# VH-VL binders against b0r0t1r1705to1887: the designs that were tried, part 37

Target 1, 183 residues: b0r0t1r1705to1887
Amino acid sequence: RLRVLADVSGSMYRFNGVDGRLERSMEAVCMVMEALESYEHKFKYDITGHSGDGFDIELVRCDKVPKNNKERLKVLKTMHAHSQFCMSGDYTLEGTEHAIRELAHEEADEHFVIVLSDANLERYGISPDRFARVLTSNPQVNAFAIFIGSLGDQADRLQKTLPAGRSFVAMDTKEIPQILQQI
Short names: E, the ipSAE of ESMFold2; O, the ipSAE of OpenDDE; V2, 0.75 times the mean of E and O plus 0.25 times the DockQ between their complexes.

## First folded at step 19 (VH-VL; framework fv_ifabotuzumab)

Design z6 (at its last look DockQ between E and O 0.05; V2 from the best seeds 0.00; counts 0 for: pae E 15.6 > 2, placed apart)
Fold by ESMFold2, look of step 19:
Structure z6 (fold): chain C 183 residues (1-183), chain A 120 residues (1-120), chain B 107 residues (1-107)
Amino acid sequence: as target 1 above (183 residues)
Amino acid sequence: QVQLVQSGAEVKKPGASVKVSCKASGYTFTDYYMNWVRQAPGQGLEWMGEINPYSGNTYYDEKFQGRVTMTRDTSISTAYMELSRLRSDDTAVYYCAREGDSGNSAFDVWGQGTTVTVSS
Amino acid sequence: DIQMTQSPSFLSASVGDRVTITCRASQSISSSLAWYQQKPEKAPKRLIYKASTRQSGVPSRFSGSGSGTEFTLTISSLQPEDFATYYCQQYSRYPLTFGQGTKLEIK
């Protein structure tokens, strides 16, 4: 059972012109949907967004995953529209904790939570140590972070702080399918 | 102009089967899920199931499992719902309904309905 | 299954009245709720989706509100053509379910 968390906050929209963060997040979500299309028989997945409006923003339902490019585009349009007009704030920790607790109670052989992040946790007031504790908070749920388009020592510092094998750096969103295969 | 046009009314005996057709026009048939909803006389709406017209994959309400079959023919943009082992309480108007492109589900276009009467 | 309960089941009102119809879900459906209008012997027509988004072509006197488990359809000034049966429908989880309906009649 797999849940992917995506950031759709207003800061993703406002800073997109500086570093393309919203576009990379949208590309990452698209790559996840495409990668899991070939493994749909093995994975029951959903994609949930978090923003200043909350952490349970439904982007992809596990019982109605997108099956064509038109449906995938609707997901991306929802991400863009939400980020453009949503309230400020970040629910990364709360959303991750909620996803881990919720999935732990579901009937499945394996439980996975994947958090898509731009590695800018400190600007959102999130300590890497606290994030690490959340990712490892339930041994029945395998939680991972994928840092998208992160460059420099910030991503390296986060990887050193986070548990080994629980974080990955995707310099290019095309790397995401290969990273998912490792999980 | 988006339209769903259903086949005509049917009268059946208990134990028979009925197959209702729903022809789509004015849009790309395989881009939108098709749903079937029925309404018994004087009663509310009851969802029966859905079909993805591109793949043919279906999902049925458990009340109809084993009796309902939803299919489609993409070459003529037509969806079908077949209900077998009919009983008198299957007397209803049967609608096809297209899912809209917002919110994953909610039916923005409905067929005109097909009355199925099951009586001796 | 998510049960949808509408209140009231029957509503009698006059032209020009403001009316409200409520719909309660047995568990949270976030904003995944639609409202339909159905006139006798006709197919339903979608009025509202995503709890509060009005379908194109639906008059502005119709409005929807709510999230989670409680939802409201409001008609601000009834017109003669508004006397019909109204249904809510959740589309958060399978199976998709409808409220039992609210019949709005002329007083």
Scores: ipSAE 0.006, ipTM 0.495, lowest interface PAE 15.6, mean pLDDT 77
Fold by OpenDDE, look of step 19:
Structure z6 (fold): chain C 183 residues (1-183), chain A 120 residues (1-120), chain B 107 residues (1-107)
Amino acid sequence: as target 1 above (183 residues)
Amino acid sequence: QVQLVQSGAEVKKPGASVKVSCKASGYTFTDYYMNWVRQAPGQGLEWMGEINPYSGNTYYDEKFQGRVTMTRDTSISTAYMELSRLRSDDTAVYYCAREGDSGNSAFDVWGQGTTVTVSS
Amino acid sequence: DIQMTQSPSFLSASVGDRVTITCRASQSISSSLAWYQQKPEKAPKRLIYKASTRQSGVPSRFSGSGSGTEFTLTISSLQPEDFATYYCQQYSRYPLTFGQGTKLEIK
């Protein structure tokens, strides 16, 4: 059982012109969907977004995963539209905790939560240690963070602070499939 | 109804230890972090630490490191806070508090408090 | 540690008054701030979290605002039951810290 949590908050849209964070997020989600297509027989997965509107925004349902590029594009369009019109706010921690909590109560051989983050947690008032706590909050659920780029050395700093093996840096979204294979 | 019920008042001598219990009901005990906060007479609130009831992992304020031990018994949905080497300035009301629906929602449910008096 | 400073420490007001309490963080905590109300010999009660989200059941006269380092709790029209001590709390970083409190007394 796998859940991917993506940031679709307003800041993703607002600052996309500055650093392309929304585009990177969308690319990351697309790469995840593409990577998981070949493993659908092994993984039951869904994709959830968080924003100022909440921490459980449905992007991809387990029972209705994208089957083609058109369907994948629809997911990306949803992400883009949501980030553009959602309320202000960030629910990274809430979303992560919620994901972990929900998955922990589902029957599966293994449970995984992957948080796609732009590594700019400080902007959201999230300290690395608080985020680390959330990621390790339930040993039954293997929670990881994939930092989809970095402004400066933010991702590297976070990786050093977070527990070993719980975070990955993807400077290029094309690295995500390989990261997923490692998980 | 979600509620936290704490053990009764304690009177201790300096150097002794006190263990306060906090029984949770109305929700899944292991799904929410439990925090401990104390309040000296006429003073403000002071965070002591937290425990993950599922894993048992704890985080203490440095001020209490080495003197405080937070534990839990999941079978009876009860959290414990033990403070050792008590001093007079440890006299306070001690509260257990549930950390909301998430770690980013603060403390939404509080126990009624346990008065701990340390005196010679 | 993040220091939380409330102002004022004491406030006298009358029923019907608009009351404002401020909380300043020594460093940015984004919106990771909560407000509590505490009455004598009672446990604190959460009023606001996420800087501006009102707890269910809390009257609409209570509102929170702010981000970063400056935050405000506002009671639009003070009611008799609102006389209490109020605390802000940051949960952005460990250790979690509270403001020193604001005692709201009847004028």
Scores: ipSAE 0.461, ipTM 0.843, lowest interface PAE 1.7, mean pLDDT 92
ESMFold2 (binder alone), look of step 19: mean pLDDT 93; pTM 0.956

## First folded at step 20 (VH-VL; framework fv_ifabotuzumab)

Design ab1 (at its last fold request DockQ between E and O 0.91; V2 from the best seeds 0.81)
Fold by ESMFold2, look of step 20:
Structure ab1 (fold): chain C 183 residues (1-183), chain A 120 residues (1-120), chain B 107 residues (1-107)
Amino acid sequence: as target 1 above (183 residues)
Amino acid sequence: QVQLVQSGAEVKKPGASVKVSCKASGYTFTDYYMNWVRQAPGQGLEWMGEINPYSGNTYYDEKFQGRVTMTRDTSISTAYMELSRLRSDDTAVYYCAREGNYGNYAFDYWGQGTTVTVSS
Amino acid sequence: DIQMTQSPSFLSASVGDRVTITCRASQSISSYLAWYQQKPEKAPKRLIYKASTRQSGVPSRFSGSGSGTEFTLTISSLQPEDFATYYCQQYWKYPLTFGQGTKLEIK
């Protein structure tokens, strides 16, 4: 069982013109959906957003995964629309913790949580130490971070803080399918 | 009602060990990190470390690394802190403190404290 | 380690006064800051977390503010039960650290 977390906050929309953050998040979500397209019976997955309005915003339900480009585009349009109209706020820690606790109760051979995040955690007011602790908080749930950033030196520093094999850097969103296969 | 009840006061000689217990009630013990904090007479608060009661994983302040061991028994909702090779400057009140969750990682409930006196 | 420095270390005030206690971090801790009240021979009690969020049951005369490296605890109208020692604490980075305390006494 697999849950992917994406940032759909109002700040993603408002600052997208500055650093492309919303576009990168939408590209990452698209790559995840495409990478898992043929594995629907092997991976029961969903994609959940977090924003100032909450941290369990459904983007892809596990019983309604998109199967073509038209359906995937609808998911991306939902991300864009939500970020445009929602309040600012970052719930990365809360959303990750919630996902881990919720998935621990589901019946599955293995439980995975994947967090799609900007490597610049400290600028967003997210403690790297606290994030690392959340990722390893439940040994029954395999939680990972995929850092997607335009400039990667912050991601390198974060990988040194986070447990080995629990963080990955995608310098380009096209690397996401390969990273998912490693997980 | 959340309650943390600690074991009673202890008097120890230098070089000995002490093990303080903290019994939790009124909440799901394994859902919240437990921290240990001490306070020497007339002094401020000093964080010692934490334990995840679900997994048993710990993180210690380096000042205590090698002397402190934090454990728990989930069947009786009890956390333990053991400090070895005691010195006179380990004389203090030792508190267990529950940490919140979902981003609220400050200490919301505290035990009553356990006085440990180290003297020859 | 992140050093937390409180000022003043001692404060003498009268009932009804507005008092402000400051806490400075040696590096940015965002809003990962808590305030505790400790009365003699008692365990600390949390007043504020996330720099400005008041703990349930804490009177509204207590307020916290700040982010980054500078934080304040304000008591808007001091009451007799507020005479205690106050500690700030960062939880941004290991090891977790407390300020040295501010003892608030009756003038």
Scores: ipSAE 0.636, ipTM 0.872, lowest interface PAE 1.3, mean pLDDT 83
Fold by OpenDDE, fold request of step 22:
Structure ab1 (fold): chain C 183 residues (1-183), chain A 120 residues (1-120), chain B 107 residues (1-107)
Amino acid sequence: as target 1 above (183 residues)
Amino acid sequence: QVQLVQSGAEVKKPGASVKVSCKASGYTFTDYYMNWVRQAPGQGLEWMGEINPYSGNTYYDEKFQGRVTMTRDTSISTAYMELSRLRSDDTAVYYCAREGNYGNYAFDYWGQGTTVTVSS
Amino acid sequence: DIQMTQSPSFLSASVGDRVTITCRASQSISSYLAWYQQKPEKAPKRLIYKASTRQSGVPSRFSGSGSGTEFTLTISSLQPEDFATYYCQQYWKYPLTFGQGTKLEIK
């Protein structure tokens, strides 16, 4: 059982023109969906988002995963639209905690939570220490963070704070499939 | 509804150990981190450490590492804090405090406190 | 460790007064700041968390503001039951740390 948590907060839209953060996030989610297509027989997955509107925004249901590019595009459009019109706020910690707690009650041989982030946690008022604690809060759930488009210095700092083996840096979204294979 | 009830006052000699209990009720014990905070007479609050009641994982302030042990018994929703090699400056009121979850962090509920006196 | 410094350490005021207590962090803690009230021989009580969110049941005369390194607790109109010691606390980084406290006394 796998849950992917994506950032669809308003800041993703507001600053997309400056650094392309929303586009990178959408590309990342698309890469995840494409990478998981060949493994649907092995495990079920869902994708949830977090924003100022909440920490359990439905993007992909485990019983209705995208099966083609048209359906994947629909998911990305949903992400874009939500980021554009949602309330201000970030629920990275709440969303991660919620994902871990919910999955812990699901019946499966293994449980995984993957959080997609842009590695600018401090800028968004997200405590790296708190994030690290949440990721390791339940030994039954394997929680990981993938930081997308991170600067080298920021990535190094986060790697020092987060538990070993629980965080990955993707400078290019094309690296995400390989990262997923490592998990 | 949420209550944290601590064990009674303790009087110890230097070099001894003390174990304080904190009985939780009114909520799911394993869903919230439990913290321990002490306060010396006429002084401020000092954080000692935390425990995840679900996993049993702990994190201690460096000042107390090697001397403090935090544990829990989930069957009776009770947290324990043991402090060893006691000295006079360990004289204080010790509190257990629940930390909120889902971003509602910091300590939303406190025990009534346990007075620990260390004297020769 | 993050150092939390409150000011003033002691404050005398009268019923009806507007009171402001300041808390400064040695580094940015974003909004990971809580305020507690403690009366003699009692456990602390959380008033504010996330810098400005009031705990349920806390009177509206209590308010918190600030972000980064500077924070304030304000009592708009002091009531007799408000005379106590107040503490700020950061939970941005471990170890968790408290301010030294502000004792609010009746003038």
Scores: ipSAE 0.916, ipTM 0.959, lowest interface PAE 0.5, mean pLDDT 95
ESMFold2 (binder alone), look of step 20: mean pLDDT 93; pTM 0.954
OpenDDE, look of step 20: ipSAE 0.904; ipTM 0.951
ESMFold2, look of step 21: ipSAE 0.589; ipTM 0.852
ESMFold2 (binder alone), look of step 21: mean pLDDT 93; pTM 0.951
OpenDDE, look of step 21: ipSAE 0.904; ipTM 0.952
ESMFold2, fold request of step 22: ipSAE 0.625, 0.591, 0.610; ipTM 0.870, 0.850, 0.859
ESMFold2 (binder alone), fold request of step 22: mean pLDDT 93, 93, 93; pTM 0.950, 0.952, 0.952
OpenDDE, fold request of step 22: ipSAE 0.916, 0.916; ipTM 0.959, 0.959

Design ab2 (at its last fold request DockQ between E and O 0.92; V2 from the best seeds 0.80)
Fold by ESMFold2, look of step 20:
Structure ab2 (fold): chain C 183 residues (1-183), chain A 120 residues (1-120), chain B 107 residues (1-107)
Amino acid sequence: as target 1 above (183 residues)
Amino acid sequence: QVQLVQSGAEVKKPGASVKVSCKASGYTFTDYYMNWVRQAPGQGLEWMGEINPYSGNTYYDEKFQGRVTMTRDTSISTAYMELSRLRSDDTAVYYCAREGQYGNYAFDYWGQGTTVTVSS
Amino acid sequence: DIQMTQSPSFLSASVGDRVTITCRASQSISSYLAWYQQKPEKAPKRLIYKASTRQSGVPSRFSGSGSGTEFTLTISSLQPEDFATYYCQQYWRYPLTFGQGTKLEIK
């Protein structure tokens, strides 16, 4: 069982023109949906968002995964609309913890949580030590971070703080399918 | 009602070990990290380490690594802290403290404290 | 290690006064700061977490503010029961560390 977390906060919308952060998040979600399309028989997945309004914002339900480009576009439109009108705030830490606790109670052979994030955790006010602890908080849930579009030195430093094999760097969102296969 | 009840006061000689217990009630014991904090007489608070009672995983302050062991027994909702090779400057009150969840990782509930006196 | 420095170490004030206690971190801790009150021979009690969020049951006269490296605890109208030692604590990075304490006496 697989849950992917994405940031849909108001700051993602408001700063997108500066650094493309919302566009990168939407591209990453799209790549995840496409990468998992042919693996539905092996994985049951959903995608949840977090923002200033909360951390369990449903983007893709595991029983209603998108089957075509039109349905995938609807997901992306939902992300865009939510970020445009929601409160700013980052719930990465809280959302990750909630996802891990929720999935630990579900019946499955294996449980996976994947967090799509910017490597600049400290700028968001997210403690790297606390994030690392959350990712390893439940040995029954395999939790991972994918850092998107960040400069290598920041991502490299975070990979050294995070547990081995629990973080990946995607300098281009097109790398995400390959990273998911490693997981 | 959340409650943390610690074991009674102890007097030890230098070189001995002490094991302090902290029995939790009023919440799901395995859902919250447990921390240990000590306070020497007339001094401030000193963090010693933490345990995840679900997994048993620990993290200790470097000052205590090699001397401290934190454990738990989930069947009786009890955390333990053992400090070995005691010396006189280990004389202190030892507290267990429950940590919050979901980003709220400061200590919301404390035990009553256990006085450990180390004297020759 | 992140060093936490409180100021002042000792404070004397009258009932009804507004008092502030300052806590400075040696490096940024964002808002990962808590305030505790400790009365003699008692365990500490959490007043504030996340720099400004009041613990349930704590009187509204207690408030916290700050982010980054400088933080304050404010008691807007000091009461006789507020005699205690106050500690700040960062939980941003291991090891967790406390300030040295501020002893508040009410005249």
Scores: ipSAE 0.623, ipTM 0.868, lowest interface PAE 1.3, mean pLDDT 83
Fold by OpenDDE, fold request of step 22:
Structure ab2 (fold): chain C 183 residues (1-183), chain A 120 residues (1-120), chain B 107 residues (1-107)
Amino acid sequence: as target 1 above (183 residues)
Amino acid sequence: QVQLVQSGAEVKKPGASVKVSCKASGYTFTDYYMNWVRQAPGQGLEWMGEINPYSGNTYYDEKFQGRVTMTRDTSISTAYMELSRLRSDDTAVYYCAREGQYGNYAFDYWGQGTTVTVSS
Amino acid sequence: DIQMTQSPSFLSASVGDRVTITCRASQSISSYLAWYQQKPEKAPKRLIYKASTRQSGVPSRFSGSGSGTEFTLTISSLQPEDFATYYCQQYWRYPLTFGQGTKLEIK
């Protein structure tokens, strides 16, 4: 059982023109969906978003995963639309905690939570220490963070704070499939 | 409804150990981190450490590392804090405190406190 | 460690007064700040968390504000039951740390 948590907060839209963060996020989610397409028979996955509207925003249901590019595009459009009109706020910690707690109650041989984010946690008011604690809060759930489009220095600082082996840096979204294979 | 009830006052000699208990009720014990905070007479609050009651994982303030041990018994929803090699400056009221969930961090519920007196 | 400094350490006021207590962090803690009230021989009680969110059951006269390194607790109109010691706490980084406290006494 796998859950992917994506940031669809308002800041993703508001600052997209400056640094392309929403586009990177959408591209990352697309890469994840494409990478998981061939493994649908092996595990069940869903994709949830977080924003000022909440930390359990449905993007992809486990019983209705995208089967083609048109369906994947629909997911991306949903992300874009949500980030454009949602309330202000970031629920990275809450979303991660919720994902871990929810999955822990589901029956599966293994449980995985993957958080897609950037390496600017502190700038968004997200405590790296708290994030690290949440990722390791339940031994039954393997939680990981993938930081996308991060600067090298920021990524290095975060990796020092986060538990070993629980964080990955993708300078290019094209690296995401390989990272997923490592998990 | 949520209650944290701590064990009674303790009087110890220097060099001894003390173990304080904190029984939780009114909520799922394993879902919330438990913290320990102490307060010396006439002084402020000092955080000692935390325990995840589900996993048993702990994190201690460096000041207490090597002397403090936090444990839990999930069968009776009870957290324990043991402090060894006691000295006079360990005289304080010790509190257990629950940390909230889902971003509602900090301590939303407290025990009544346990007075520990260390005297020669 | 993050140092939390409260000001003032002691404050005398009268019923009905507007009271403000400040808390300064040695580094930015975003909004990871809580305020506690403690009465003599009692356990602390959480008043505010996330810098400005009031705990359920806490009177509206209590309010918290601030972000980054500067925070304030305000009592709009002091009541007799408000005379106590107040503490700020950061939970942005481990170890968790408290301010030294502000004792609010009756004038």
Scores: ipSAE 0.913, ipTM 0.957, lowest interface PAE 0.5, mean pLDDT 95
ESMFold2 (binder alone), look of step 20: mean pLDDT 93; pTM 0.953
OpenDDE, look of step 20: ipSAE 0.898; ipTM 0.948
ESMFold2, fold request of step 22: ipSAE 0.619, 0.571, 0.568; ipTM 0.860, 0.848, 0.843
ESMFold2 (binder alone), fold request of step 22: mean pLDDT 93, 93, 93; pTM 0.953, 0.951, 0.954
OpenDDE, fold request of step 22: ipSAE 0.913, 0.913; ipTM 0.957, 0.957

Design ab3 (at its last look DockQ between E and O 0.91; V2 from the best seeds 0.00; counts 0 for: pae E 3.3 > 2)
Fold by ESMFold2, look of step 20:
Structure ab3 (fold): chain C 183 residues (1-183), chain A 120 residues (1-120), chain B 107 residues (1-107)
Amino acid sequence: as target 1 above (183 residues)
Amino acid sequence: QVQLVQSGAEVKKPGASVKVSCKASGYTFTDYYMNWVRQAPGQGLEWMGEINPYSGNTYYDEKFQGRVTMTRDTSISTAYMELSRLRSDDTAVYYCARESNYGNYAFDYWGQGTTVTVSS
Amino acid sequence: DIQMTQSPSFLSASVGDRVTITCRASQSISSYLAWYQQKPEKAPKRLIYKASTRQSGVPSRFSGSGSGTEFTLTISSLQPEDFATYYCQQYWRYPLTFGQGTKLEIK
């Protein structure tokens, strides 16, 4: 059982023109959906978002996963629209804690939480130490972070802070399918 | 109603060990980190470390590495802090403190404190 | 280690006064700061967390502000029961650290 968390905050929209962060996040979500399409017999997955509005924003339901490019585009359009209109704030820590707690109660052979993030945790006001602790908080749930499109120095520093084997760097979103297979 | 009840006061000799207990009630014990904080007479608060009651994982302030052991027994919702090789400057009140949830990692409930006196 | 420095260390004020206690961190802690009140021979009590969020049941005369390295606790109208020592605490990174305390005495 797999839950993917994506950042759909207002800062993703507002700064997208500067560094393409929302486009990278949307591309990462698309790559996740495509990579998991042929594995639906093995994985029950959903994708939720977090923003200033909260941390349980439904992007992909586990009982209605997209099967083609048209359906995937609809998910991406939802991400784009939400980031435009959401309230200010960030719920990365809260959303990750919540996802881990919810999945721990689901019956499955293995439980996975994957957080898709830009490596700018400190600029979002997110403590790297607290994030690392959240990722390892429940041994029943395998929680991972994938840092997408980040400046190399920032991603390298975060990878050293986070638990070994629990963080991955995707310098290009095309790397995400390979990273998911390693997880 | 959240409550943390600690074991009673202790008098120890230098070189001995002390084990303080903290019994939790009114909440799911394994959902919240437990922290230990001490306060020497007339002094401020000093964080000693934390334990995840679910996994048993701990993190200690380096000042106490090698002397402190934090454990728990989930069957009786009790956390423990053991401090070894006591010396007179370990005389203090020792508190357990529950860390709150959801990115809110400050201490919302505290035990009543356990006075440990170390003297010859 | 992140050092937390409170100012002042001692403060006396009259009932009804507006009181401000400052806490400075040696490096940025974002908003990962809490304020505690401790009365003599009692355990600390959390007043404020996340720099500005008041704990449920804490009177509205207590407020917190700040981010980064500079933080304040304000008591807008001091009451006799506010006689206590106040501590700030960062929880941004290990080890968790407290300020040295501010002892507030009613004149």
Scores: ipSAE 0.420, ipTM 0.765, lowest interface PAE 3.3, mean pLDDT 82
Fold by OpenDDE, look of step 20:
Structure ab3 (fold): chain C 183 residues (1-183), chain A 120 residues (1-120), chain B 107 residues (1-107)
Amino acid sequence: as target 1 above (183 residues)
Amino acid sequence: QVQLVQSGAEVKKPGASVKVSCKASGYTFTDYYMNWVRQAPGQGLEWMGEINPYSGNTYYDEKFQGRVTMTRDTSISTAYMELSRLRSDDTAVYYCARESNYGNYAFDYWGQGTTVTVSS
Amino acid sequence: DIQMTQSPSFLSASVGDRVTITCRASQSISSYLAWYQQKPEKAPKRLIYKASTRQSGVPSRFSGSGSGTEFTLTISSLQPEDFATYYCQQYWRYPLTFGQGTKLEIK
């Protein structure tokens, strides 16, 4: 059982013109969907977004995963639209906590939570230490963070704060499939 | 209602150990972190560490590393803090404090405190 | 460690007064700041968390503001029961740390 958390907050849209963070996020989600396509028979996964509107925004349901590029595109459009019109706020920690809690109650051989982030946690008012604590809050759930398109220094600092093996840096979204294989 | 009830006052000699208990009620014990904070007479608050009652994972302030041990018994919703190699400056009121989840951090409920006196 | 410095350490005021206590962090802690009230021989009581969110049951005369490194607790109109010691706390980074406290006394 796998849950992927994506940031679809308003800041993703607002600052996309500056640094392309929303585009990177959408690309990352797309890479995840593509990477998981061939493994749907082995495990079930869903993708949930978080924003100022909440931390349980449905992007991909376990029983209805994208089957083609058209369906994947629809997911990305949903992300974009949500980011554009959602309330201000970031629920990375809350979303992660919720995901871990929810998955822990589901029957599976293994449980995974993957948080996609741009490694600018501090800028969003997200404590790296608290994030680290959340990732390790439940031994039944293997929670990881993938930092995408991150500045090297930001990523390095986060790597030092987060437990070993619980965070990955993808300077290019093309690295995400390989990272997923490592998890 | 949420309650944290701590064990009674302790008087110890230097070099001894003390174990304070904190019994939680009114909520799911394993859903919240338990913190320990002490306060020396006439002094401020000092954070000692935390425990995840579900996993048993702990994080201690480096000042207490090697002397403090935080544990829990989930069957009776009780957290424990043991401090060893006591010295006079360990004389303080020791509090257990619950920390909420879902972004609601900091300590929303406190025990009544346990006075620990270390004297020769 | 993040150092939390409160100002002032002691404050004398009268009932009805507007009281302001400040807390400064040695580095940015975003909004990971809580305020506690402690009365003699009692456990601390959380008043504010997330810098400005009032704890349920706390009177509206208590308010918190600030972000980053500067924070303020304000009591708009001091009541007799408000004379106590107040502490700020950061929970942005481990170890968690408290300010040294502000003792609010009756003038």
Scores: ipSAE 0.867, ipTM 0.934, lowest interface PAE 0.5, mean pLDDT 94
ESMFold2 (binder alone), look of step 20: mean pLDDT 93; pTM 0.950

